# VH-VL binders against q9nrl2r1430to1533: the designs that were tried, part 195

Target 1, 104 residues: q9nrl2r1430to1533
Amino acid sequence: GGVHELSAFEQLVVELVRHDDSWPFLKLVSKIQVPDYYDIIKKPIALNIIREKVNKCEYKLASEFIDDIELMFSNCFEYNPRNTSEAKAGTRLQAFFHIQAQKL
Below, E stands for the ipSAE of ESMFold2; O stands for the ipSAE of OpenDDE; V2 stands for 0.75 times the mean of E and O plus 0.25 times the DockQ between their complexes.

## First folded at step 13 (VH-VL)

Design S23 (framework fv_iluzanebart; at its last fold request DockQ between E and O 0.85; V2 from the best seeds 0.00; counts 0 for: pae E 2.7 > 2)
Fold by OpenDDE, fold request of step 14:
Structure S23 (fold): chain C 104 residues (1-104), chain A 124 residues (1-124), chain B 107 residues (1-107)
Amino acid sequence: as target 1 above (104 residues)
Amino acid sequence: EVQLVQSGAEVKKPGESLKISCKGSGYTFDDYWIGWVRQMPGKGLEWMGMIYPGDSDTWYSPSFQGQVTISADKSISTAYLQWSSLKASDTAMYFCARHTFDFESGYYEYFDYWGQGTLVTVSS
Amino acid sequence: EIVMTQSPATLSVSPGERATLSCRASQSVSSYLAWFQQKPGQAPRLLIYDASTRATGIPARFSGSGSGTEFTLTISSLQPEDFAVYYCQQYDNWPYTFGQGTKVDIK
């Protein structure tokens, strides 16, 4: 992707991070707090990881960026039951993301 | 260039409060854990705790739980270590360090950058 | 906490000789093991991470090996600037813990 595409990724990540429902996604889940997390989730990812990848121009296509974001949400829904605060936050944040991603 | 710059040396008396700082630059401060390490004179290194500035999630080593307070102000990319009442035994060098991660695998790794250290001397 | 034990406490080596430092963990830390070098008045300098990966700018004479509970730092040919204290540190679990250090001095 070009400079404008990279900028779009950066801006979208900033918006995701600033969103009220970003708290489950800001950083990787702690295996200390959640000992079984990595037994279930095999491709962990979080917004800080995604942002770093953006900063290092690791995403050449918008689809790659979107795939990582979707993976992040998928992990959340895989591990967290629907009635949890994490899953509810994820649902709202994902909806927000889907709207913003249409602009990419 | 990633840098961690710590506040200057402190000379204090027992009972006084103290807050030292560690300012990060050259990277997204919010996205990396910042840890604090104590090194008493002539002794080894001890992890005290760490904080994730992005959400202020804070972990303390059991031996330092309740003894110090770790905080961060992400608006100025600064982490803090503070005491409400210093003791002579708090005399030590204090280092801050950034906890990096592997952005390819998505796992936290090692502490890659360190501050220059802050010498704290507590004596009557 | 995971206890890291280094040996020997002091290692006297002549310039040009090989130095072998040991680090043992009280339980497996997988490969989440780092080696640091520290000189007086300075912050620790990362030498090795993930048990065997040299940090950027670290000379090839430094190498790390091991996994689980036994780790080794090797300096193949000790240089004058290598005389220092070396620490191993696990980052497998919190609290992260250091070994007590090995002082490498001139024989």
Scores: ipSAE 0.859, ipTM 0.935, lowest interface PAE 0.5, mean pLDDT 94
Fold by ESMFold2, look of step 13:
Structure S23 (fold): chain C 104 residues (1-104), chain A 124 residues (1-124), chain B 107 residues (1-107)
Amino acid sequence: as target 1 above (104 residues)
Amino acid sequence: EVQLVQSGAEVKKPGESLKISCKGSGYTFDDYWIGWVRQMPGKGLEWMGMIYPGDSDTWYSPSFQGQVTISADKSISTAYLQWSSLKASDTAMYFCARHTFDFESGYYEYFDYWGQGTLVTVSS
Amino acid sequence: EIVMTQSPATLSVSPGERATLSCRASQSVSSYLAWFQQKPGQAPRLLIYDASTRATGIPARFSGSGSGTEFTLTISSLQPEDFAVYYCQQYDNWPYTFGQGTKVDIK
């Protein structure tokens, strides 16, 4: 923790949201458009939720923040076959995240 | 604190256009669905549709599809409901509402923040 | 669309008494059901979500129960400020739909 780390989490989430490949991750998957999603994915999460948790100081450790970001990608790869547009976007955004996260 | 402030009451004639607004503050506007609810005089509540301002993903109830346009301008944290040609039957109170998260229950998408309402009166 | 049917249309009760409001869905909505209160001239206020979870700041006298197609809102001891119209709303399937409302009047 600490205030400097919380500002870094906020900046990182902003950078992820601005990335062109963020589109599958901005908000929770719609159960109407994807009826079985929540039967398969038991710990759903998205960038808007992560940003709100940062804003409310819900993360006490950097590892908790990183775990939620990695969970977001893991959910994407679990639900989506690797050659889908969603999985490809996830791969590129995860690579971007790893580059930016070394600055933490 | 989270606030939704709607534009003021409107008195219009049939055939006129109208765009009413809902300005969000105290939160990251882009990250939350904003929905619109109609309440006709003496009647109950009806969801009209909703928009996710972050990507403009927009959903309409079938009764309102093609009848209104829902939009957002995230640069000024404002959602809109608009008619190209008002009818007298559009006379109603219109509310905007924002979804919220509940991290403790594990379910995140329900609406609990409401604007004050905008009264629209359409008469000859 | 999922039709939400509330009963009774009007419930006449004395302050301090228990009020029981019913809501039925035309098909299962699991537990994706909310209850709202609306007083004259005001916006709706969320009371209950997930069928039984009180929203932040809602007094303990309000409780919700049910799942699937049948739901109940209970107000254990009516206060003067509780005389209002109450709406149930499902958010399981789009479009989200409200019931017609139950008006709780003073007897």
Scores: ipSAE 0.545, ipTM 0.871, lowest interface PAE 2.1, mean pLDDT 91
ESMFold2 (binder alone), look of step 13: mean pLDDT 90; pTM 0.915
OpenDDE, look of step 13: ipSAE 0.834; ipTM 0.929
ESMFold2, fold request of step 14: ipSAE 0.365, 0.288, 0.414; ipTM 0.814, 0.786, 0.833
ESMFold2 (binder alone), fold request of step 14: mean pLDDT 90, 89, 89; pTM 0.910, 0.907, 0.905
OpenDDE, fold request of step 14: ipSAE 0.858, 0.858; ipTM 0.933, 0.934

Design S24 (framework fv_iluzanebart; at its last look DockQ between E and O 0.57; V2 from the best seeds 0.00; counts 0 for: pae E 3.4 > 2)
Fold by ESMFold2, look of step 13:
Structure S24 (fold): chain C 104 residues (1-104), chain A 124 residues (1-124), chain B 107 residues (1-107)
Amino acid sequence: as target 1 above (104 residues)
Amino acid sequence: EVQLVQSGAEVKKPGESLKISCKGSGYTFDDYWIGWVRQMPGKGLEWMGMIYPGDSDTYYSPSFQGQVTISADKSISTAYLQWSSLKASDTAMYFCARHTWDFESGYYEYFDYWGQGTLVTVSS
Amino acid sequence: EIVMTQSPATLSVSPGERATLSCRASQSVSSYLAWFQQKPGQAPRLLIYDASTRATGIPARFSGSGSGTEFTLTISSLQPEDFAVYYCQQYDNWPYTFGQGTKVDIK
């Protein structure tokens, strides 16, 4: 996309990071704290990586940006049972994201 | 341009405290792990630990656990390495380094930008 | 902790010749292996990551290969500026560990 589309991605990522439920998604899951995570999740992603990709203009289409954000949530739901704090935070943040993404 | 600038060389005596710094610029400081590496005179490289400035999440290599404190102040884009009581064996060059990412595979945690190093000399 | 063992400890090579450096891990690190160059009084410089991917700005004469437990760094035509110590480092498992280094000297 164009410069204004990338600016919109920047703003959306900032809003996601500021959201109270962003805490499971700020950075890649620690292999130290969660040793089996990368046995299960093969395409890890986090908000810090997505922000860097926006800063480096790595996204050509809005769909590519949206795909990375949705991958982030999909990984959360794949690894974490629905009753966990992580999955609940993911559900609320994903709902917020869907509302904000309609504005792109 | 990404840059890590470390504080200047230190000459100390055993038992003194010390805090050295690493200031990052040219990138989103909060979003990247910063690690510390020791190089003793004439020796190789050793990872000491790392910190994520965004939330202060911190990991230590086992041999350095309890020996140093790693911290960050994201409001001034600065990471720190601190000793409460220096030993002669702490004489070394200390580097800070920043993570990088491989966007193709999405999971590489290696350090691509390095500070210039801080020489710490502790002599009795 | 994963032990990284480099060989040889010192490698004497004439300018223009090929240098081959080896790195062995005590257990599989998949492809999570980086190579660094360090000259006296300088910070390490990243050469290769993901076992075989050349970092930005690194000359094509540097190449890496291997996976699992055995890795190599090759310098296809050694230049005067390539005399340095080279370290491999695994980042598959914490704590991250370096090999002890291979010093590449002029013959």
Scores: ipSAE 0.348, ipTM 0.815, lowest interface PAE 3.4, mean pLDDT 90
Fold by OpenDDE, look of step 13:
Structure S24 (fold): chain C 104 residues (1-104), chain A 124 residues (1-124), chain B 107 residues (1-107)
Amino acid sequence: as target 1 above (104 residues)
Amino acid sequence: EVQLVQSGAEVKKPGESLKISCKGSGYTFDDYWIGWVRQMPGKGLEWMGMIYPGDSDTYYSPSFQGQVTISADKSISTAYLQWSSLKASDTAMYFCARHTWDFESGYYEYFDYWGQGTLVTVSS
Amino acid sequence: EIVMTQSPATLSVSPGERATLSCRASQSVSSYLAWFQQKPGQAPRLLIYDASTRATGIPARFSGSGSGTEFTLTISSLQPEDFAVYYCQQYDNWPYTFGQGTKVDIK
């Protein structure tokens, strides 16, 4: 992606990535580590992909950006039981996101 | 423009340590896997391993596990390949390459951009 | 690991002629197969990914086909700049593995 002025979407993605609970979401789940993940999750997405979409100006509406972020969390909660570290991290990060998204 | 620029040629002796580098630019370095590929003189390509700079998650090919160390410093958009003790058989061209993904296909990655290569010569 | 086998080892072709390169996988790699071109003293260049998708900037004379275990790279009309070594590579399973290469030289 080209260098451009940091947009609200870019800023929010940066904040999400820097969050302590971002570790389950930085990149797509490894098929090596989780062989059955993609049998269950049909629309995989992660922060690196979302950031790339932002950099390519693929989001024309805030709702589109929000939808992808929510999909990311939805995938996490669909695959991971509530008591897992991933789900707990997701819960906290999603709460953070919801607060920050109010600025969009 | 996406670029991977590698450090210069190295001439070493057996037993010496070495660390070569690959600097990425023109994209978000943290968000793409960087792989290392060995090409011995007159031979084919061999994937050695890869690292995700964003969290330093690393995978090694079984053939290279324990033989080299792959690391990254995302603050300077640089990936590294290093040896603690070089062997003559380590003489080769080493490439770094970016792994990319298809937004539609998801988790599969192909290699779209390559560094220019670093020639490592190990001889007594 | 998945073993990729290319054939022939060397393909001698005249300029303007069709070149057909084969790549076989020891087990199915679905369509997760890439083709690379490498010229002497240069890094490999991505030609085809996902078995049949041409990479950006790659001339239309390059095409890929196949799925599962059998793949083909076709150069419809060989140009002088196409003489090089071509590698296939699977990225279905780690470790990602390359074929041993096919050298396309001038007849």
Scores: ipSAE 0.709, ipTM 0.907, lowest interface PAE 0.7, mean pLDDT 94
ESMFold2 (binder alone), look of step 13: mean pLDDT 90; pTM 0.918

Design S25 (framework fv_iluzanebart; at its last look DockQ between E and O 0.57; V2 from the best seeds 0.00; counts 0 for: pae E 2.5 > 2)
Fold by OpenDDE, look of step 13:
Structure S25 (fold): chain C 104 residues (1-104), chain A 124 residues (1-124), chain B 107 residues (1-107)
Amino acid sequence: as target 1 above (104 residues)
Amino acid sequence: EVQLVQSGAEVKKPGESLKISCKGSGYTFDDYWIGWVRQMPGKGLEWMGMIYPGDSDTYYSPSFQGQVTISADKSISTAYLQWSSLKASDTAMYFCARHTLDFESGYYEYFDYWGQGTLVTVSS
Amino acid sequence: EIVMTQSPATLSVSPGERATLSCRASQSVSSYLAWFQQKPGQAPRLLIYDASTRATGIPARFSGSGSGTEFTLTISSLQPEDFAVYYCQQYDNWPYTFGQGTKVDIK
């Protein structure tokens, strides 16, 4: 670990995590709670993983970072019907993300 | 450097309450599960439970459900294990441990960093 | 819960000799199996995860093998610092569970 100067990616992740609709995305879905999740979702990802990748400087391009965030939302919409709380939260958070991503 | 530093040894009497702590540093505390493990004197290791500080999601082992409370204060990167009423049988070493993030397999994680342990002695 | 059973309870080995420790699960845990080393007064130290992957900084003399219900930790040439208690632990299903431990002491 170490102290890092907040990059645009770091700042955006912080904002996503602090958003009220981040709760479905903070960590990987538990197989205990959702036994069939990983039968459907083959590229799982969550904000904690994305933040770790940012901290490790694994994103060299903004597009790579954006791709992971979009994957996170894509997974949510693939698994969760539109009328679920998770999907609704995802919709709102994604809209927020798209606005903030314009600054990248 | 990732570190987990636990609170000091405790000497208590039966019936007393106790709250011990585990402070994480060198990483983003909110993003990693913290678990508690009991080791009674001369015995093996027992998972008690774990908490995700980011949202306080918590799992208990069945044998510890209702016996202890696991919590976290992410503002100070600290996880807690507490008893409302200690028993002599609670005498043990208690370890906290951090989950690793598994980027590849997804939902299965192991514990890679451990605190130094907190010795709790309960006797009349 | 998944019960982990280690054998033998105590393994007496001379320095430089091979040590073989066994761990059995009551049901399949796939490869979600870790090995820990613990010395008196210390916290457990991760040796192996995913049944056969050495953790960072772990000497090559430590190796893990197995899958499903049968697992083995091997110390190819026991060093003085290797005398300790070793635990296996499954993380396939909650609650995570440890074996009862194998004590490796000096013959």
Scores: ipSAE 0.719, ipTM 0.908, lowest interface PAE 0.6, mean pLDDT 94
Fold by ESMFold2, look of step 13:
Structure S25 (fold): chain C 104 residues (1-104), chain A 124 residues (1-124), chain B 107 residues (1-107)
Amino acid sequence: as target 1 above (104 residues)
Amino acid sequence: EVQLVQSGAEVKKPGESLKISCKGSGYTFDDYWIGWVRQMPGKGLEWMGMIYPGDSDTYYSPSFQGQVTISADKSISTAYLQWSSLKASDTAMYFCARHTLDFESGYYEYFDYWGQGTLVTVSS
Amino acid sequence: EIVMTQSPATLSVSPGERATLSCRASQSVSSYLAWFQQKPGQAPRLLIYDASTRATGIPARFSGSGSGTEFTLTISSLQPEDFAVYYCQQYDNWPYTFGQGTKVDIK
């Protein structure tokens, strides 16, 4: 999109980062702490990468931005069993995202 | 433009403390890991550890665990390397570096921006 | 931790000729290997990442190859500005480690 759309993407990312349940998503999962993560997750992504793509104007369509955010949650649910703290945080943050995305 | 600017050269005696700095600009400082690399005189490069300023998550190479403290102050976009008691063997050039973000191939792929280096000399 | 061994320690090459630098890992690092150039008094400069991908702004005369435990940096036509020390570095397994360096001197 245009300038106002890119500003909205940035503001939405700020709101996601601010949310209490953002902690699993701030940066890529550590290969040091989780050695097998990248054997399972082939398209890793996190909020810091998404913010950098917004800063570099790499999203041409709002759908591309939304797809990256949804990929982030999908990766969380693929790797983490539903009963884990990570998956529960993902569920709550995704719900918050859906509400905030209505402003796009 | 992305810049990493390090604090100036230091001349110290064994047993003294020291904190050197690396200030990042031209990017979202909180979002990028910053690592520290040691180069002893006439020697190669050694990774010491790294920090994610956004949440202060920190990793040390085993050889440096307990030998230094890596920290960051994101309010002033600055990472730090600190010794509580310097040894003569700490004489070296110290570089900070920012790693790139790469969601396609995995975690911590490579470091592309480097500070200019801080020379620390420790002698009696 | 993974030991990176570079050879030769020093390589003397005439300008315009090909230089070949070797890097061996003590265990497989897949393709997670970078090459750096360092000139006296300067910070390292990234040349190659993922074993074979040139970093932005790196001339085409620099190329990298290999995977697993054996890697090569090739400078296809050495220029005067290319004499420096070259380091390989693995980032497959923590702690990330550098080779000891290969010094490229003008012959």
Scores: ipSAE 0.467, ipTM 0.843, lowest interface PAE 2.5, mean pLDDT 90
ESMFold2 (binder alone), look of step 13: mean pLDDT 89; pTM 0.908

Design S26 (framework fv_iluzanebart; at its last look DockQ between E and O 0.46; V2 from the best seeds 0.00; counts 0 for: pae E 4.4 > 2)
Fold by ESMFold2, look of step 13:
Structure S26 (fold): chain C 104 residues (1-104), chain A 124 residues (1-124), chain B 107 residues (1-107)
Amino acid sequence: as target 1 above (104 residues)
Amino acid sequence: EVQLVQSGAEVKKPGESLKISCKGSGYTFDDYWIGWVRQMPGKGLEWMGMIYPGDSDTYYSPSFQGQVTISADKSISTAYLQWSSLKASDTAMYFCARHTFDFESGYYEYFDYWGQGTLVTVSS
Amino acid sequence: EIVMTQSPATLSVSPGERATLSCRASQSVSSYLAWFQQKPGQAPRLLIYDASTRATGIPARFSGSGSGTEFTLTISSLQPEDFAVYYCQQWDNYPYTFGQGTKVDIK
């Protein structure tokens, strides 16, 4: 930890949110639009929640931050068939994340 | 510190338009739903709808669908509630509130911060 | 639409007594239930979320309980500053409806 590590988490979240394929991940999936989502996904998470946790200094280790990001993608792939727009966006954003995370 | 500051009281006539505002500060405005709540004189609270400023996703209570417009301008951290043609029955106090979630045990939704309210009076 | 019904409509209690407020949902809302306090001329104030979790800065005399369709707000030792209207609100499903309120009158 320290100031540079906190800045790195913050910057990585900013980069993810800016990415064109972030749209399925900005906020939690709507129960109105997808009524069965929370029957299947028991640990929901999204970029806005992860950003709040960074802002509140709730991540003590980089692995905790990375685990939340990977959980976000895992949820996407668990719920969505691979040919959906959501799963395709998830695949591309996850690849982008892996490249950026290597820089940490 | 998180704050929601609403525009001032309004006195209007039936048929006039109105747009009231709710400015958020002290947090990432784009990342939180903003809800609107009506309280008619001497009555309880009514959920009107909400907007996610980050992408403008908007939901209305069926009772308010087509009666008001909820919008946001994230470049100035402001949400809006708007009428194209006011009715006397629109006389009420209107609150905005920030929708949030608990991170420690799992995700739970609720209003954690409220604006001070905007009194709208519509009379001939 | 999930209808939230609060009882009693008005509750008159003396300082130091226990006040018990009820909220019933027309269908299960799991634990997605919040309680608010509103004093005259003020915005509502969050008391309890997730049915039983006290919001920051709320005195220990306020407690929430229940799940599914029946919920209770308890004020264990009523203080003069607790005169207010109390609302429950469900967050399980759209629209996120409020109960009609319970007015707590002191003395």
Scores: ipSAE 0.292, ipTM 0.799, lowest interface PAE 4.4, mean pLDDT 90
Fold by OpenDDE, look of step 13:
Structure S26 (fold): chain C 104 residues (1-104), chain A 124 residues (1-124), chain B 107 residues (1-107)
Amino acid sequence: as target 1 above (104 residues)
Amino acid sequence: EVQLVQSGAEVKKPGESLKISCKGSGYTFDDYWIGWVRQMPGKGLEWMGMIYPGDSDTYYSPSFQGQVTISADKSISTAYLQWSSLKASDTAMYFCARHTFDFESGYYEYFDYWGQGTLVTVSS
Amino acid sequence: EIVMTQSPATLSVSPGERATLSCRASQSVSSYLAWFQQKPGQAPRLLIYDASTRATGIPARFSGSGSGTEFTLTISSLQPEDFAVYYCQQWDNYPYTFGQGTKVDIK
């Protein structure tokens, strides 16, 4: 938890978190609210976890960071039908991410 | 360094309102659940509830539901615990603590950092 | 809610001796069990999480074991600074309940 310059990864995570469609991804899904989630999703991940990894400098390559973000969206689409609010939000946020990721 | 710093001791009368605070630093405050724990004099720990500052998602223990309000202001990295009308039985030490996540299990599984506690004394 | 029951209420142990603390859950909590130490006038400190994993900075003399409904915290050789109250807490089901605590004092 030290202070450091904001990297491209940090900036992108901030932008993702601030996006209107980030609400399904801010934190891990609660098993209280979704009891079967972790029976289906075996590699859970969320923006708070990704940001923590960024803060700890765990991403050495942009591809590693991108892989985690894509995993986050993949999990969403795997669990949520296309017509759900979560999936729709995910679709929009992923599109935003893909545009921003080009800057990495 | 991760720190949780709580507001100072409070001496109140029954019927008064109170709001105590817990300020986090040394980490991204928005990304970790903050829990509140009550400890009455000479008694054990009681989990009261928790809040996720990032979206203000909040859970209460059934024993404390409707008895207190948990809130957060992420702009100043601060969580709050408040009473609208204190009772003598609210006299206790109150701790805030950060919930941390176990990456293998996928759950928030333990308090890894604690505030120093806020003593609340309610008496006529 | 899941009720956590610790035993004994008080454990009197001499320095250098082994201390064994028990924690029982009213239903299975798998391995979602943590142990905390609290000294007078201080906040609790995390000792063990996931039933058997020592937290960072915790001496090796502390160990946790068990799963399901029965858990044990062991202090292999009690040190003067280990006299305190110990709590278990389950994180398997909301609300995340504590045991009532075991006080470890000097025999």
Scores: ipSAE 0.760, ipTM 0.917, lowest interface PAE 0.6, mean pLDDT 94
ESMFold2 (binder alone), look of step 13: mean pLDDT 90; pTM 0.918

